# Ledger of designs, part 1: miniprotein binders against a7ua95r516to809

No score or structure here was measured in a lab: all are predicted.

Target 1, 294 residues: a7ua95r516to809
Amino acid sequence: ASLSLLSISDLVPDLQFIFFWMSNAIEILYFIQQKSPAYMQTIELMDDKAGSKESLLSATISANEEAMTILEEVIMYTFQQCVYYITKTLYVVLPGLLDCNPFGTEPSSEQCRRAAGVCVCAVCVMPEAVRRVVSVFQTTSDLLQQYQVHSEIQSQMFAYLFFFTNVSLFNQLIDKGPARGWFQRSRVLQIQASVKILLDWAKGAGHNHLAQKFFAKFCSTVTILASPPQQLSQMSWKALCAEHPSLKPVQLHRILTQYQLMAELGPLPIWQPSSEDEAYIYRTVDLLESFENH
Structure headers, positions and changes below count from the first letter of each chain, unless a header shows other numbers.
F, E and O are the ipSAE of ESMFold2-Fast, ESMFold2 and OpenDDE, as the mean of both directions, binder to target and target to binder. V2 is 0.75 times the mean of E and O plus 0.25 times the DockQ between their complexes.
[cut] marks letters that were taken out.

## First folded at step 1 (miniprotein)

Design FD1
Fold by ESMFold2-Fast, scan of step 2:
Structure FD1 (fold): chain B 294 residues (1-294), chain A 81 residues (1-81)
Amino acid sequence: as target 1 above (294 residues)
Amino acid sequence: SEERKVTIEIEGDSPEALERALEILKRAAEFLGAKVEVRIEGNKLTITVTGLSEFARELLAIAARILATKFGVKVEIRVEE
């Protein structure tokens, strides 16, 4: 049996209609919220002839509450549909980011690599795998702007997309990384450069705070794995836990174990978890992240 | 297993506006997996939609009212149980 997922470009027409509905529902909700107090005040100021004022006020409140509930449901449904289709597409393209080499060679970019160094060359030679991920984020941003979706909803959308990306990349690195050699230092540096391209995109798009918050776990993991052996060996278990609070004890221990194995280092101090942390090291259910923890 | 129907009647003086509203509503209904039947009578369009969930019917009805406001057309929606 074969399962296939659509590219983001295949979903654009459908996403346009969903964002259209979402935007209009938000605008109507905003209109009701802004006009309802003024209308209620108008009713309150009316002459109370045989109690008709209170009946009208009560009926208007009920009607407005029903309308707001329906609009909130429309907004939630359209938001969930967008998230579903965008993350389904994103899930297909994310593994490529862990395997690509942003330091790859192109005839037109080779002089740039020799003269300017790693960061400039990563921008010049953006791998197709990284471009596909960026394309999903950019297309989402473009559609939100095209339909003038409120900034709060836009922030919630990117919060979830960054959360999803972080969980997906972290789980793949932890689960499949050892077998695929992703924990080797040269591979980690390639992953770090690819992730920097995504974070730079997020900063340029005005989502730096969200990216820092929701990519924390994967960024901590890559930072530890890219750390020089001398620097890392000077740190105690408690110091590492304090610097990487996004990582669970079992996750941190797994990362440090892989670092020691892949770094080809001589004898190193053993990072010892506390007695309570040790109880969690063997719990496999806590090793991988859930997509439903947001 | 029961087929439930949403009937949307759109009336306006601009053929261009009616065609645009129809195109958008038809695509939206088809995206939701619905079967769409269209009847045209002069300046009035009747769209019959079947195969939608209860929530999707409400969503389509809201979309139709929003489009009516945007394109300056009259809309009447009937949801049949």
Scores: ipSAE 0.006, ipTM 0.183, lowest interface PAE 10.2, mean pLDDT 73
ESMFold2 (binder alone), alone request of step 1: mean pLDDT 78; pTM 0.720

Design FD2
Fold by ESMFold2-Fast, scan of step 2:
Structure FD2 (fold): chain B 294 residues (1-294), chain A 81 residues (1-81)
Amino acid sequence: as target 1 above (294 residues)
Amino acid sequence: SEKRTVEIRIEGDSPEALEFALELLKIAARILGAEVKVEIRGDTLTIRVEGLSERAKEILARAAEFLARKFGVEVKIEVRE
């Protein structure tokens, strides 16, 4: 019997085994790819005295393709197992990041500064909830380095982990944010500070470009929630979409609607989308309705 | 130049699970050197893959089935010439 929820440290022995398999399969695949052309050329240059040259070449090609197929299957399987277990662990720890307070007290404008869409407090402490998320990323990085996994596979791994983190945080904020008070300005600033710790970790680990790309949706959402409502109400729909290209129009509309309600704002001027904007919104809403209310 | 297309249909009641499965399949296709086209209709995700060898198409199909089972979605795979 085991706990249904696991920490990243509990998974390390199993992950080490899986990364070992993946690394070895990748190395063997590269070896075959490097040596195959030279070996086939050697066969092509053989004297065909027994009429066997073409048969030997065909057999070699077949065996080589079969070996590469098995290696590709092993690489795919081990990659999928790693991301499955790592993301399952992330799913458990990510909600804590939205609830934590890295400032120790309610933040103020004087105690915080904003950089690259993220707020940083001079007296910030890394909360345990943030440390748990960073620990998952750091352990993954350590294992990839320990087993010398090819850099392209490392990039694909972190691309997916950042994608998963971004979508999970976004969905948690939208679904639970109103009930949890996460749309309050003080909470938004706390969330920004916590996310900055993750982004700073990614930069230090050499994944800044991946983090910028895959955290864009959540960062845009937090930026909107930190914006004065009057400023948002003065922008055209086209301008709002242009400033937040990582958000689908239906997502942006939902965020603005929830922000207006949850911030207990009085009636704002009714925003009027163009006929084209309306059609675009309804197309994306139809897709979400089919998925969420089938 | 590609004559064969693998069509993978994923059905589920969780948009998140479908999106996660899609992103992992995109990574799988990139590892195998393939081009991927995606169509979303309601709770059904259809993936068309071009530029794969015959055996690599089988690997991608098995990968899709594995991911679908892990994320609680249903997968139907069709190969078209």
Scores: ipSAE 0.153, ipTM 0.570, lowest interface PAE 5.5, mean pLDDT 71
ESMFold2 (binder alone), alone request of step 1: mean pLDDT 65; pTM 0.511

Design G1a
Fold by ESMFold2-Fast, scan of step 2:
Structure G1a (fold): chain B 294 residues (1-294), chain A 104 residues (1-104)
Amino acid sequence: as target 1 above (294 residues)
Amino acid sequence: SPELKEKIKELAEKIEELAEKAKELGDPRLIRAAEILARALEFAERALELGDLELAKFALELLKIALRILETVAERLGDPELIKEAEKLAEEIKKLIEELEKLK
């Protein structure tokens, strides 16, 4: 088996070591930050005989600054290593999310409930592919909690993982979607339901704000593609841009072109780009998203 | 190398002993310096276990800095024993960093 096929469970022992070191480096950094002012004050209150106090203060400040710099580098390094291994695992499992069906063909009686005369059927089954993605996020959350990693670092970790997931899913859908049939309405509705499972997990984990922010582009794409033809045909290009500000003109144009084709709305363009955007709708360099932080 | 692992173990024991000795003197500055040293040692031991040379080198640099902080406090208090032991251990850490750098 290729290393790229490793499950998140296979990486847990390695990740545990990296999280342990990251946690320790963070704790040492906070210890220096918390104890340093009191320690410096203690030195400052010492009897100053032959200028030894000034020498000790200068040396202590220099040593503390050097220690903090090294700790910050270690924290950044271990953070980047965790992100690298986790996103490598995500990259392998994410395409499966676009191919899975969370709707059961024949839901059991246990999956159907009646309330106020309306039948509510739990027809959404968590497919293996969705479970694999959720497992990566859950394992990451569990490790961050196990090693008591500071909440700000936890937020940064999930911000990056959601950013990575968003870019990966968007690029796969735009680049491979036409050949894979992912733009067909039935497939889009399946993708939307699968993505909702991920967003619901994020909300339950306390990361709703981050998920809303970093999944915006993919969510906008799926929302447009899942819109009924009658409803979407009544929206202008300008209205779509206002509702979906995360989409670049070339991206919105590609999405609408695929929608028109799949919905069999005829050959005449329905959505006319604004004069400002018309120059940019064919700018292919802006079509796919970058994984690089700007 | 089994010889390298034994050398690291002996060095860790000496550093742990120095930290305890500094704490036992009861000076608040030495207690804080010893706490920093103990945390840095724990971090360095784990980094060395993983076998990531870059992380291990950073952890050892931190350990060397913690020893220098202890040495500085000991100088103010006029404890020549602590000064000499901290200097000796810092030099041993420096040699270990150089030895690991040659493995690249």
Scores: ipSAE 0.015, ipTM 0.341, lowest interface PAE 7.1, mean pLDDT 78
ESMFold2 (binder alone), alone request of step 1: mean pLDDT 80; pTM 0.761

Design G1b
Fold by ESMFold2-Fast, scan of step 2:
Structure G1b (fold): chain B 294 residues (1-294), chain A 104 residues (1-104)
Amino acid sequence: as target 1 above (294 residues)
Amino acid sequence: DEEIEKRLEELAERLKEIAERAEKLGNPKLIRAAELLAKLLEWAERALEMGDIEAAEFAIELLRIALQILKVAAEKLGSPELLEEAKRLAEEIEKLIEEVKKLE
């Protein structure tokens, strides 16, 4: 059968419906939580000549508890459905980010300028692969804003999306990178530039803290791979571990080993782990990241 | 059932009218309650459009929540005119709950 590819635009009508449900369920849940004491007080103050007051109180408590349970289930279900559809779309578009070239083929000197010590091209357009990823994040942001979803839920949504993106990119780079040539310096610099576009989008959207936190592992990996050999050679294993706390020892060792191979470096100069860390280097089960957020 | 959905729309519109009347009376709590009730009825309508049993059960619970909010709001307002209107809306919501149960 032919592969069916869904863009984020194709999912917008379904996502609109789910976000509508989620936003309203959150609003009602908060209303019940805030007004529950008033309900109980109103019943307690009622005149009860027929012995109905305690029955009404019991029924109201049961109804409120069941309603809150159902609303919590709806919120959880709709959140999970949004995450499912959005991450399915992200999974399809993310690999393109590792293969795209944001620098273009051949720049004209007239197209470039110096701004605050940085060279900026006047006619720089976001690569299509990066634009697809940004479109998923922007559409999510637009829907959350359109349906006035509480800011805490918005933060949880983007925390998960950034977490998913980081894990997906990291695992692809570590697992397939050597065979695909992605550890070559020129390719790493292209990846670094593409990721910066995503991070700049996140900062503009008000999610800088979340992006810094949840992209840390992939950013550390790309930073190491983009570093000059002389800079890395001046650092001890302990110093490298301290500078990149988001990386597990086995992950850091794999990255450094691959870096030496691709950079045509001589024998490993000083990157010797402690006896404690050396035990973790050979724990291959810890190499790839899990998509489960604990 | 499109007829049940239409009745939910009509009740939501009536609640919006009550919110406008409450604004003229200077009662912001009633305005907010009426607006929230209208949203609950709109949600119930959207749930029924999905056509599955879980959505119908959810619609019933939304209507029960609306009924509880309406009863509490009516009792707190102390207005004989608003209390009578609230009783009529409560009766209509109870009828809708029974009709939605028949869809299961």
Scores: ipSAE 0.006, ipTM 0.192, lowest interface PAE 10.1, mean pLDDT 71
ESMFold2 (binder alone), alone request of step 1: mean pLDDT 77; pTM 0.731

Design G1p
Fold by ESMFold2-Fast, scan of step 2:
Structure G1p (fold): chain B 294 residues (1-294), chain A 104 residues (1-104)
Amino acid sequence: as target 1 above (294 residues)
Amino acid sequence: SPELKEKIKELAEKIEELAEKAKELGDPRLIRAAEILARALEFLERALELGDPELLKFALELLKIALRILETVAERLGDPELIKEAEKLAEEIKKLIEELEKLK
């Protein structure tokens, strides 16, 4: 089967094959690790009549180590294939998250009925664009559960998916934000609400720690842009760097410059970089994050 | 079986040839698939030599996974000659697996 489709729903049959191979490889690896001591004890209990007991034991250890190495490579390869196709789908749906409005939408009767006890459907509803992103994460989670993939592997997969999402959203906002009006306070608040829906999904799925870690850069950016002018103007450059360690000095400087412009603030010496950071800012041309994480 | 061991050796040489061609063309996906397959076949040979049914079962399952990876990579190759060579190798290994599953 071919993984040429871009929709997550279209990819499910093909992804099931890859998850099946990965799950089988993990299970075989686990079996070898668990059964190897018992099997080696069986050899030790054998009569040493042929005088080859030590040679057989050594050969068995070598064979098991080679099998485990091969299985680890298979697991890594199938993991990378899953991530590749899932992130291709995310790439298509993520830009919509920056343009959607989760506020002021007429709620459906079905949505209000489901949220009867805690009805917020008129204020913050899940837009179609956000629903598409959540669907990718949920489908991934469902497949990992269906094939009983170990929780450590699940955590590694979501770590990368959150990393990819963070980089994609941050780069889009920084590169295209000024031209698209995304730095306007009303738009930033919409983006913040949409991102909160993703973070709430991650928390419900048991991945809160990963989401907090890997969304840090984009969350810091949105937090700064959503800050009231009175609060932000009282913070020094040093204080802002301490509050937002995920942002590089050049990125923080760019964000603050855009904030000052959009908020129509006067001269503010408070946000002057340190001498070391200023040198870095003038030396560095690239504002955007790399997907390679090196 | 001496015939079986000879066939495994011939397949190992063909996998090595495919890996070398992949290195010349700079295709990391095919290089990795070939290396995984070569190691899976080496483990199978060792399992057969030890004569342990449990290890043989593991080796066969591992080889099946490695074969499926090669088939998936072959479908995405841009070079028609490499595609043909990879698919031919995959077919030969599939036949080996079928033959071995009939044993014990």
Scores: ipSAE 0.015, ipTM 0.329, lowest interface PAE 7.1, mean pLDDT 76
ESMFold2 (binder alone), alone request of step 1: mean pLDDT 78; pTM 0.736

Design G3
Fold by ESMFold2-Fast, scan of step 2:
Structure G3 (fold): chain B 294 residues (1-294), chain A 85 residues (1-85)
Amino acid sequence: as target 1 above (294 residues)
Amino acid sequence: SPEERLKRALEILERALEFAERALELGDLELAKFALELLEIALRILETVLERAKEMGDPELIEKAKELLEEIKKLIEELKKLKEE
């Protein structure tokens, strides 16, 4: 057995425990926040017969601040643990999304095969590799719902998961894509179809805004690679940068250079960066995205 | 109402207790540390709940709070033993 063989299903018992912790810590924090003002007011209205009122108020404030600090730390820790285990699982399954063919799935039903010639029935089946990624997101959503985790925390978790997915897919495509054939037009169209399934899932789950925001870099990359060479060569460097603001100039330049090599295109002098972009390209050595939060 | 608020507080405390029991069962030192800190906070809240329940004269709430207080104290001792190992 290998740690890399661990599926999301294998992690559910551990994740349930951590989500239970996070949910309880959030509820206790909420309880303290709701009760503190009333308790403080009660102390303020007490007769100071023993001269202990100020001491009691100070002790209560200190206790509440300490309790909130500990609970915030517990929430942060449990959130980070959930993210760690979920992203570790995503890291294992994400490369499969770049290798799968959603258009190569033959329907087993004779009716579907007959219909596919007229109504694209075959495209309705989710590839196994895409299903594994969706399963991770769906399981996360189910756990957040099961433990009634506040919607803002749910949004933060999916923001991070989409961020991680985007960075992972982008880095793999840029670093390994040319050698693995992922820059070939037919493969790019397959990748585009697969990522659309993920985006459609996110929309259905109520996370369309987050998906649009955090998948922007990978989506821009796939859009460029899926663009006909003739259309791409007609655009100025400034126009390309303007259409793909999520890409750093050095990343855009690398993508276009690799695209040119894979498509066996001639020289494209139109891709001349501005003085500012040129300085940025020559002064940075980092092409890959960091997994660190901004 | 004050009665509804105390009942909800007891429910939250029951969840904290159940969670701490699971942390003890797993024997994870880091989880045990957080469970211990959480239970110490729960103990303070429960002491307040018990005082309020006594003021209200609700025998069911008083009995429930006392039961939870003893369970939390017992579990804190068990978690402290695990932490020392």
Scores: ipSAE 0.012, ipTM 0.312, lowest interface PAE 8.5, mean pLDDT 74
ESMFold2 (binder alone), alone request of step 1: mean pLDDT 81; pTM 0.733

Design G3b
Fold by ESMFold2-Fast, scan of step 2:
Structure G3b (fold): chain B 294 residues (1-294), chain A 84 residues (1-84)
Amino acid sequence: as target 1 above (294 residues)
Amino acid sequence: SPEELKEKIKELAEKIEELAEKAKELGDPEEIERAERALEILERALEFAERALELGDLELAKFALELLEIALRILETVLERLKE
């Protein structure tokens, strides 16, 4: 069972090696960036009017550019390797988040809901599927802190991990949700509760801004699907578009169509797209999100 | 080849030791401290290159060693300038 799944714990030794190298490359880059301007200024102040001054300046610029390029390539390579291993692990554990029930976990679940992000014990009582996802993020955070990776790179790492998680969860829900029953309100409320545990972890880890930004699409989707029929039926297409700007018209249309079907609101469409959005929906087939960052 | 990379590791290790001695010749204690910190970082980077080679990642080891060589040349130039 657990041993047959790709575990973040199994990757820690390899990740430590890559994080160690990434940290060192960043530090070397910083040192070169800090010292290069002083050296360049020194060359500029030389009293040599022969070609030797221009030759030395040109050679120094070339050497600095080459060093910067190589360091940036090493940083990018190590960053991409970390992302590859971590997202490969996330991809395996993320679907479980859509199937778990946080509400069924006894009195400890109540304590977890109220103490999330404050009590360490609360993390232990969350559903196993949510715990596995949080474990990947926590291990990543621990490694970044252990190797003192610069805060800018840490933010970039979590920005991408949240982006990946958002895309993966959104695509899974849209593509497989109808067959799995995930669009039923009771199941959506379970998904919403699980996502809130994940967002609470992100807030506790100091990544609230990134989580709000990169989970916007999936959070909008779950918010719409969790809405009571009486509330959602009072909202116009324009109002829903304004409240959920992260959703493309074709995505919002699919979500509302599934909502109408699952809520048994009848066969006639309740939410009418604007003429512009209708044209976009008919011309565009980009329902699922790309894993490419842009 | 792995043998060529092992030879390069030895060469760069010797260069780090050479630059460490040059850093001690600086007149400014603050500059000496900064140079020693930079050398410590380069020493750790060399250890990483050794581990990459041990793991059979020749491309990563080559990248690491090329990076180290360039960084050491820049540091040497800076140290020579600070000395003057």
Scores: ipSAE 0.013, ipTM 0.266, lowest interface PAE 8.4, mean pLDDT 75
ESMFold2 (binder alone), alone request of step 1: mean pLDDT 80; pTM 0.745

Design H5a
Amino acid sequence: SPAELARELFELIREAEKLGDPELFSELLAAIAWLIAATARERGDPELLERALEILKRAIEFAERMGDPELIEKAKELAELAEKLEKAIEKGDPEEIKEALEKLAKAIEELKEKLE
ESMFold2 (binder alone), alone request of step 1: mean pLDDT 64; pTM 0.538

Design H5b
Fold by ESMFold2-Fast, scan of step 2:
Parts: sequence; C-alpha cells; structure tokens
Structure H5b (fold): chain B 294 residues (1-294), chain A 116 residues (1-116)
Amino acid sequence: as target 1 above (294 residues)
Amino acid sequence: SPAELARELFELIREAEKLGDPELFSELLMAIAYLISATALERGDPELLERALEILKRAIEFAERMGDPELIEKAKELAELAEKLEKAIEKGDPEEIKEALEKLAKAIEELKEKLE
C-alpha cells in the first residue's frame, strides 16, 4: 500500500515498516558507539612491528565517525518520512475539528460497556472528527512503543506533531474562520471543548509539557474568544499581551476585532493597542504562522 | 546516499574482521542488511535493491564461514529467500518485491537472534 493514503489506519502497515527500520538504525548507531571503544583498545594493545598500528587506529576512527554521521542522516531521513506522512494525514482530518460539536451527543447504550458484570458508561465521548485526530496521535504513540523507539526521539516526534497541529488549526481559524462562522460564540465553545480533548489525550500519554509548549498560540486564541464579554472588556491591551505572550500584535488585534464583532459590542474599538504595538497591528506578513519552527 | 552508507559500513566490518570478533561481524552484517533493505523499500531505488542483495549474500557467506550448524541452516534459508527477492526484482512487481523483502528481513532477524 501507498504511503499517500489519507487514513491513518490505511498507513499503519507502511508506518510499521518505517518505524521498525528507524528503530533498527538507532540500534545500529548505539551498537557501534558501545563497541567502538573496545576495538580501539584492541588496536592500541597490538604489537607495532610494521608501524601499521597508528594507520589502522586512524582508519578505524575515521570509518567509525563516518559511519555514525551517515547513520544519523538515515535516522533523520526515516524520522522525517514518518513525520511527513503522519502530518499529511493530520492535515486532512484537522479542519473537521473546527466544525464538530462535542456537546451534541447524549450518552447512548452503545457507549456503556459491561466489565466484570457491571455496566461502565463511557465518560468521554468525542465527535468522529476529534476521534480521527486522536487516532493519529494514538497510532503514532503505539508504533513508537511497539518498536521501542528511544524516549527523546518520541518526544521530538510529538513536539513536531503538536507544532504542526497548532499552526494548522491557528491558520485555519484566522484565515477561514470569519467566512465559516468559527468566531461565533457557540462554535468557539465547541472548538475549546474539542481542543481540551486533544490536550487531555496528550496529558494521559505523558506529553503534557510538549502540548503546553506547542499549543500555546491556539490555546490563547480560543481562550480569548471563549471569554465572557464582561470579563474580557475589563482587560487592557497590555494585560492581554502579558497573559498571551505567544500572540503577535497583529494576531491579537485580529482576534479581538472578530470577538467584538461576534459579541455585538459595537463598532468603536474597545481594546486600544499600546503605542509600542500600534505600528505592528497592521503587519499582515505576521498574521499567519509559518510551518517553520520559530 | 544509501549505497554510500552500505560501502562505509562494509568497510567498517572489514576493519572489525581483522580484530577477530566474529560475533560483532555477524551482527553488523545483519544490521546493515536490514538498514539497506528498509531504505530500498522506502525509496524504491533499483541500485540500492541490488546493493542490498549483494550485502545479504555476503552475510550468508559469512554465516557459512563461521561453521555453526544452526547458522549454516539459517544461511541456506536466507539464500533461498534472497533468490526469490532477485526474481521479484527482475519481474518488477512492487508488491512482490515488498513481500520478498519482508520475508528476508524476518529471516535475518531470526539469524540475528541466534548470533546474540
């Protein structure tokens, strides 16, 4: 099967293969690092009858360094391939998260399960769109654990996936939100609830620190938009900047402008930018986030 | 380049062979065969597939040279699987190539376990 398939379930066999080989490449690298000192010592203890000892030692050092460099490149390549196909799948499912309603589903008998003779109802029901996003993260976590990929590599993988998700959701909301009604209060509360499900998953998976770091911009955005009008109108521009430092002035200005419009707070601006930020609220080049890590 | 990786790691194995550690030599050969095969499947590079076959045949010859009856039996199994892979490559069917590589990789993993 092609790695161009859009469903994470369809990609699992191909991803298993790539994760398996990434794990093997990492194991080879660590094996060489572990065994190299013993070989070096063996050469150093050899009789230097023909003056070949220094040449052999030099050649071994050079070969070992080159092999490790090339293995690191291969590990990076396989890592980037996994990230590429996983994020390509995320790109397809993420917009649905902005349109779903986690409050619309009542608990049904299908959500209750029997365990040890007692009925246990599912306490966390999520929309299909949110479940698809969680499924991508869970499948990635399962594959990393199945192939015993080192914890720092796992952390780097989720750092990038969270970074990608944050940028994608933020850009979709800011760019397309006004036309799609995503800034309406009822929609914002639904988005906030959906994001909470993703953050709760990340916490349960042991990635709370990464989720807090990489979702900061989108979380700030939905937090502001979900604030009651009476509460938000009591905050100054400077206070909002201090509480939401991940937002650039142009981004904060756009968010507050949409908030004021949707909450029907009148046409006169309530939040006046500081004199320091006044020039920056019109920097349109800074409105949308780059997929380059900043 | 994956072919360059194969060459560099193979040169490292040759240096290690001079030091007389047969366990490390066998493990490195198996690991290289796995890595090259994975890279070949990922990229679909015909040159890398040919290189992977060459390295796998070399690993089989090494196992036979060790003279361990169990390793010799596994080496024969690997030779049969390598021949099936070669035929799949000649036929040019991507699914048959993938299936043959997966079977060969599994057989190499079993050999690796015996060498540990």
Scores: ipSAE 0.006, ipTM 0.270, lowest interface PAE 10.7, mean pLDDT 71
ESMFold2 (binder alone), alone request of step 1: mean pLDDT 68; pTM 0.591

Design NA1
Fold by ESMFold2-Fast, scan of step 2:
Structure NA1 (fold): chain B 294 residues (1-294), chain A 104 residues (1-104)
Amino acid sequence: as target 1 above (294 residues)
Amino acid sequence: SPEELKEKIEELKRALEEAREALEKGDLEEAARALLELARALFEAIREAEKLGDPELFRELLRLILALIKATYALRKGDLEEAEKALEELEKAIEKLEEKLKES
């Protein structure tokens, strides 16, 4: 069916083709960048008996500029197509991350013994929903390595994928969390554990810095929701804002309000913003994050 | 070597005909495969032309690279009209490269 069409495995042939052309365009771009100075020098050293030297130089510069522009557009197009296919697959699998339970019963002794000498605990404990998300990132990493894509482009791709993942998870949690019970402490701890598995994968893959940067908003949200009531009640509004700079005031206010409700606290507030802060909180701003990078 | 570059130009012509034939049949995957072979032959031709150090050959190689990129981009977008125009540009660029080589 339709869901099968969005499996990362089903997209591999299309992705291989796009990655191949992206890699080729990058190599051609570097070739032109390296060879143009040498050829320009050759033209400049030419005997100008025919008066054609300036014309040839001008034509070469023009052709080089056209080539660079087209190559940059091809690289951008192929990059965007890869991101499009991969994020469409992520969109299908990401909601499962918020509903899965990584705290299961210990794996059987038989399963542990069969995998002796391998990292059995991680395999046995990882929920299927988390495995599906990790599989998308791992397949992307494998393809980038197969086609020897430059490390800078690889970093840009994972930056975008982590950005997309962060926005998707944050928006789902904020928008649907109350109805789904995701703000309940037991559920938040499960979400935190699942996200840690994903972040550990990113660290192992060499993307720890990118993961920490682009998951900041969702991680701050989960950290607040996992905090004991006693700890949160002792923090001022200013201190909470300073500790979680990735959250907008309206977002922080919504999170704390849901926390109070789920903790079944009485009508006593655990924090109170000033009159100026109150006006700022209720300004017309977007509660949810945009998938477009502005 | 001028002789080796001539051999590579013949390979480019063969790959171009394969791409054109595949496009006429509406086989985008086979057309894409033929363009990949064309790209491989082009890289080999560039390496041979580099040894000759001719700035006019470099200009014709840029034109050939541009035409190949346009053809590949058009095929990926599914724009058959632009793909056909790009293949015509590729054919003309190969002919100009061949003419420039004869002038050496």
Scores: ipSAE 0.015, ipTM 0.392, lowest interface PAE 6.2, mean pLDDT 75
ESMFold2 (binder alone), alone request of step 1: mean pLDDT 83; pTM 0.813

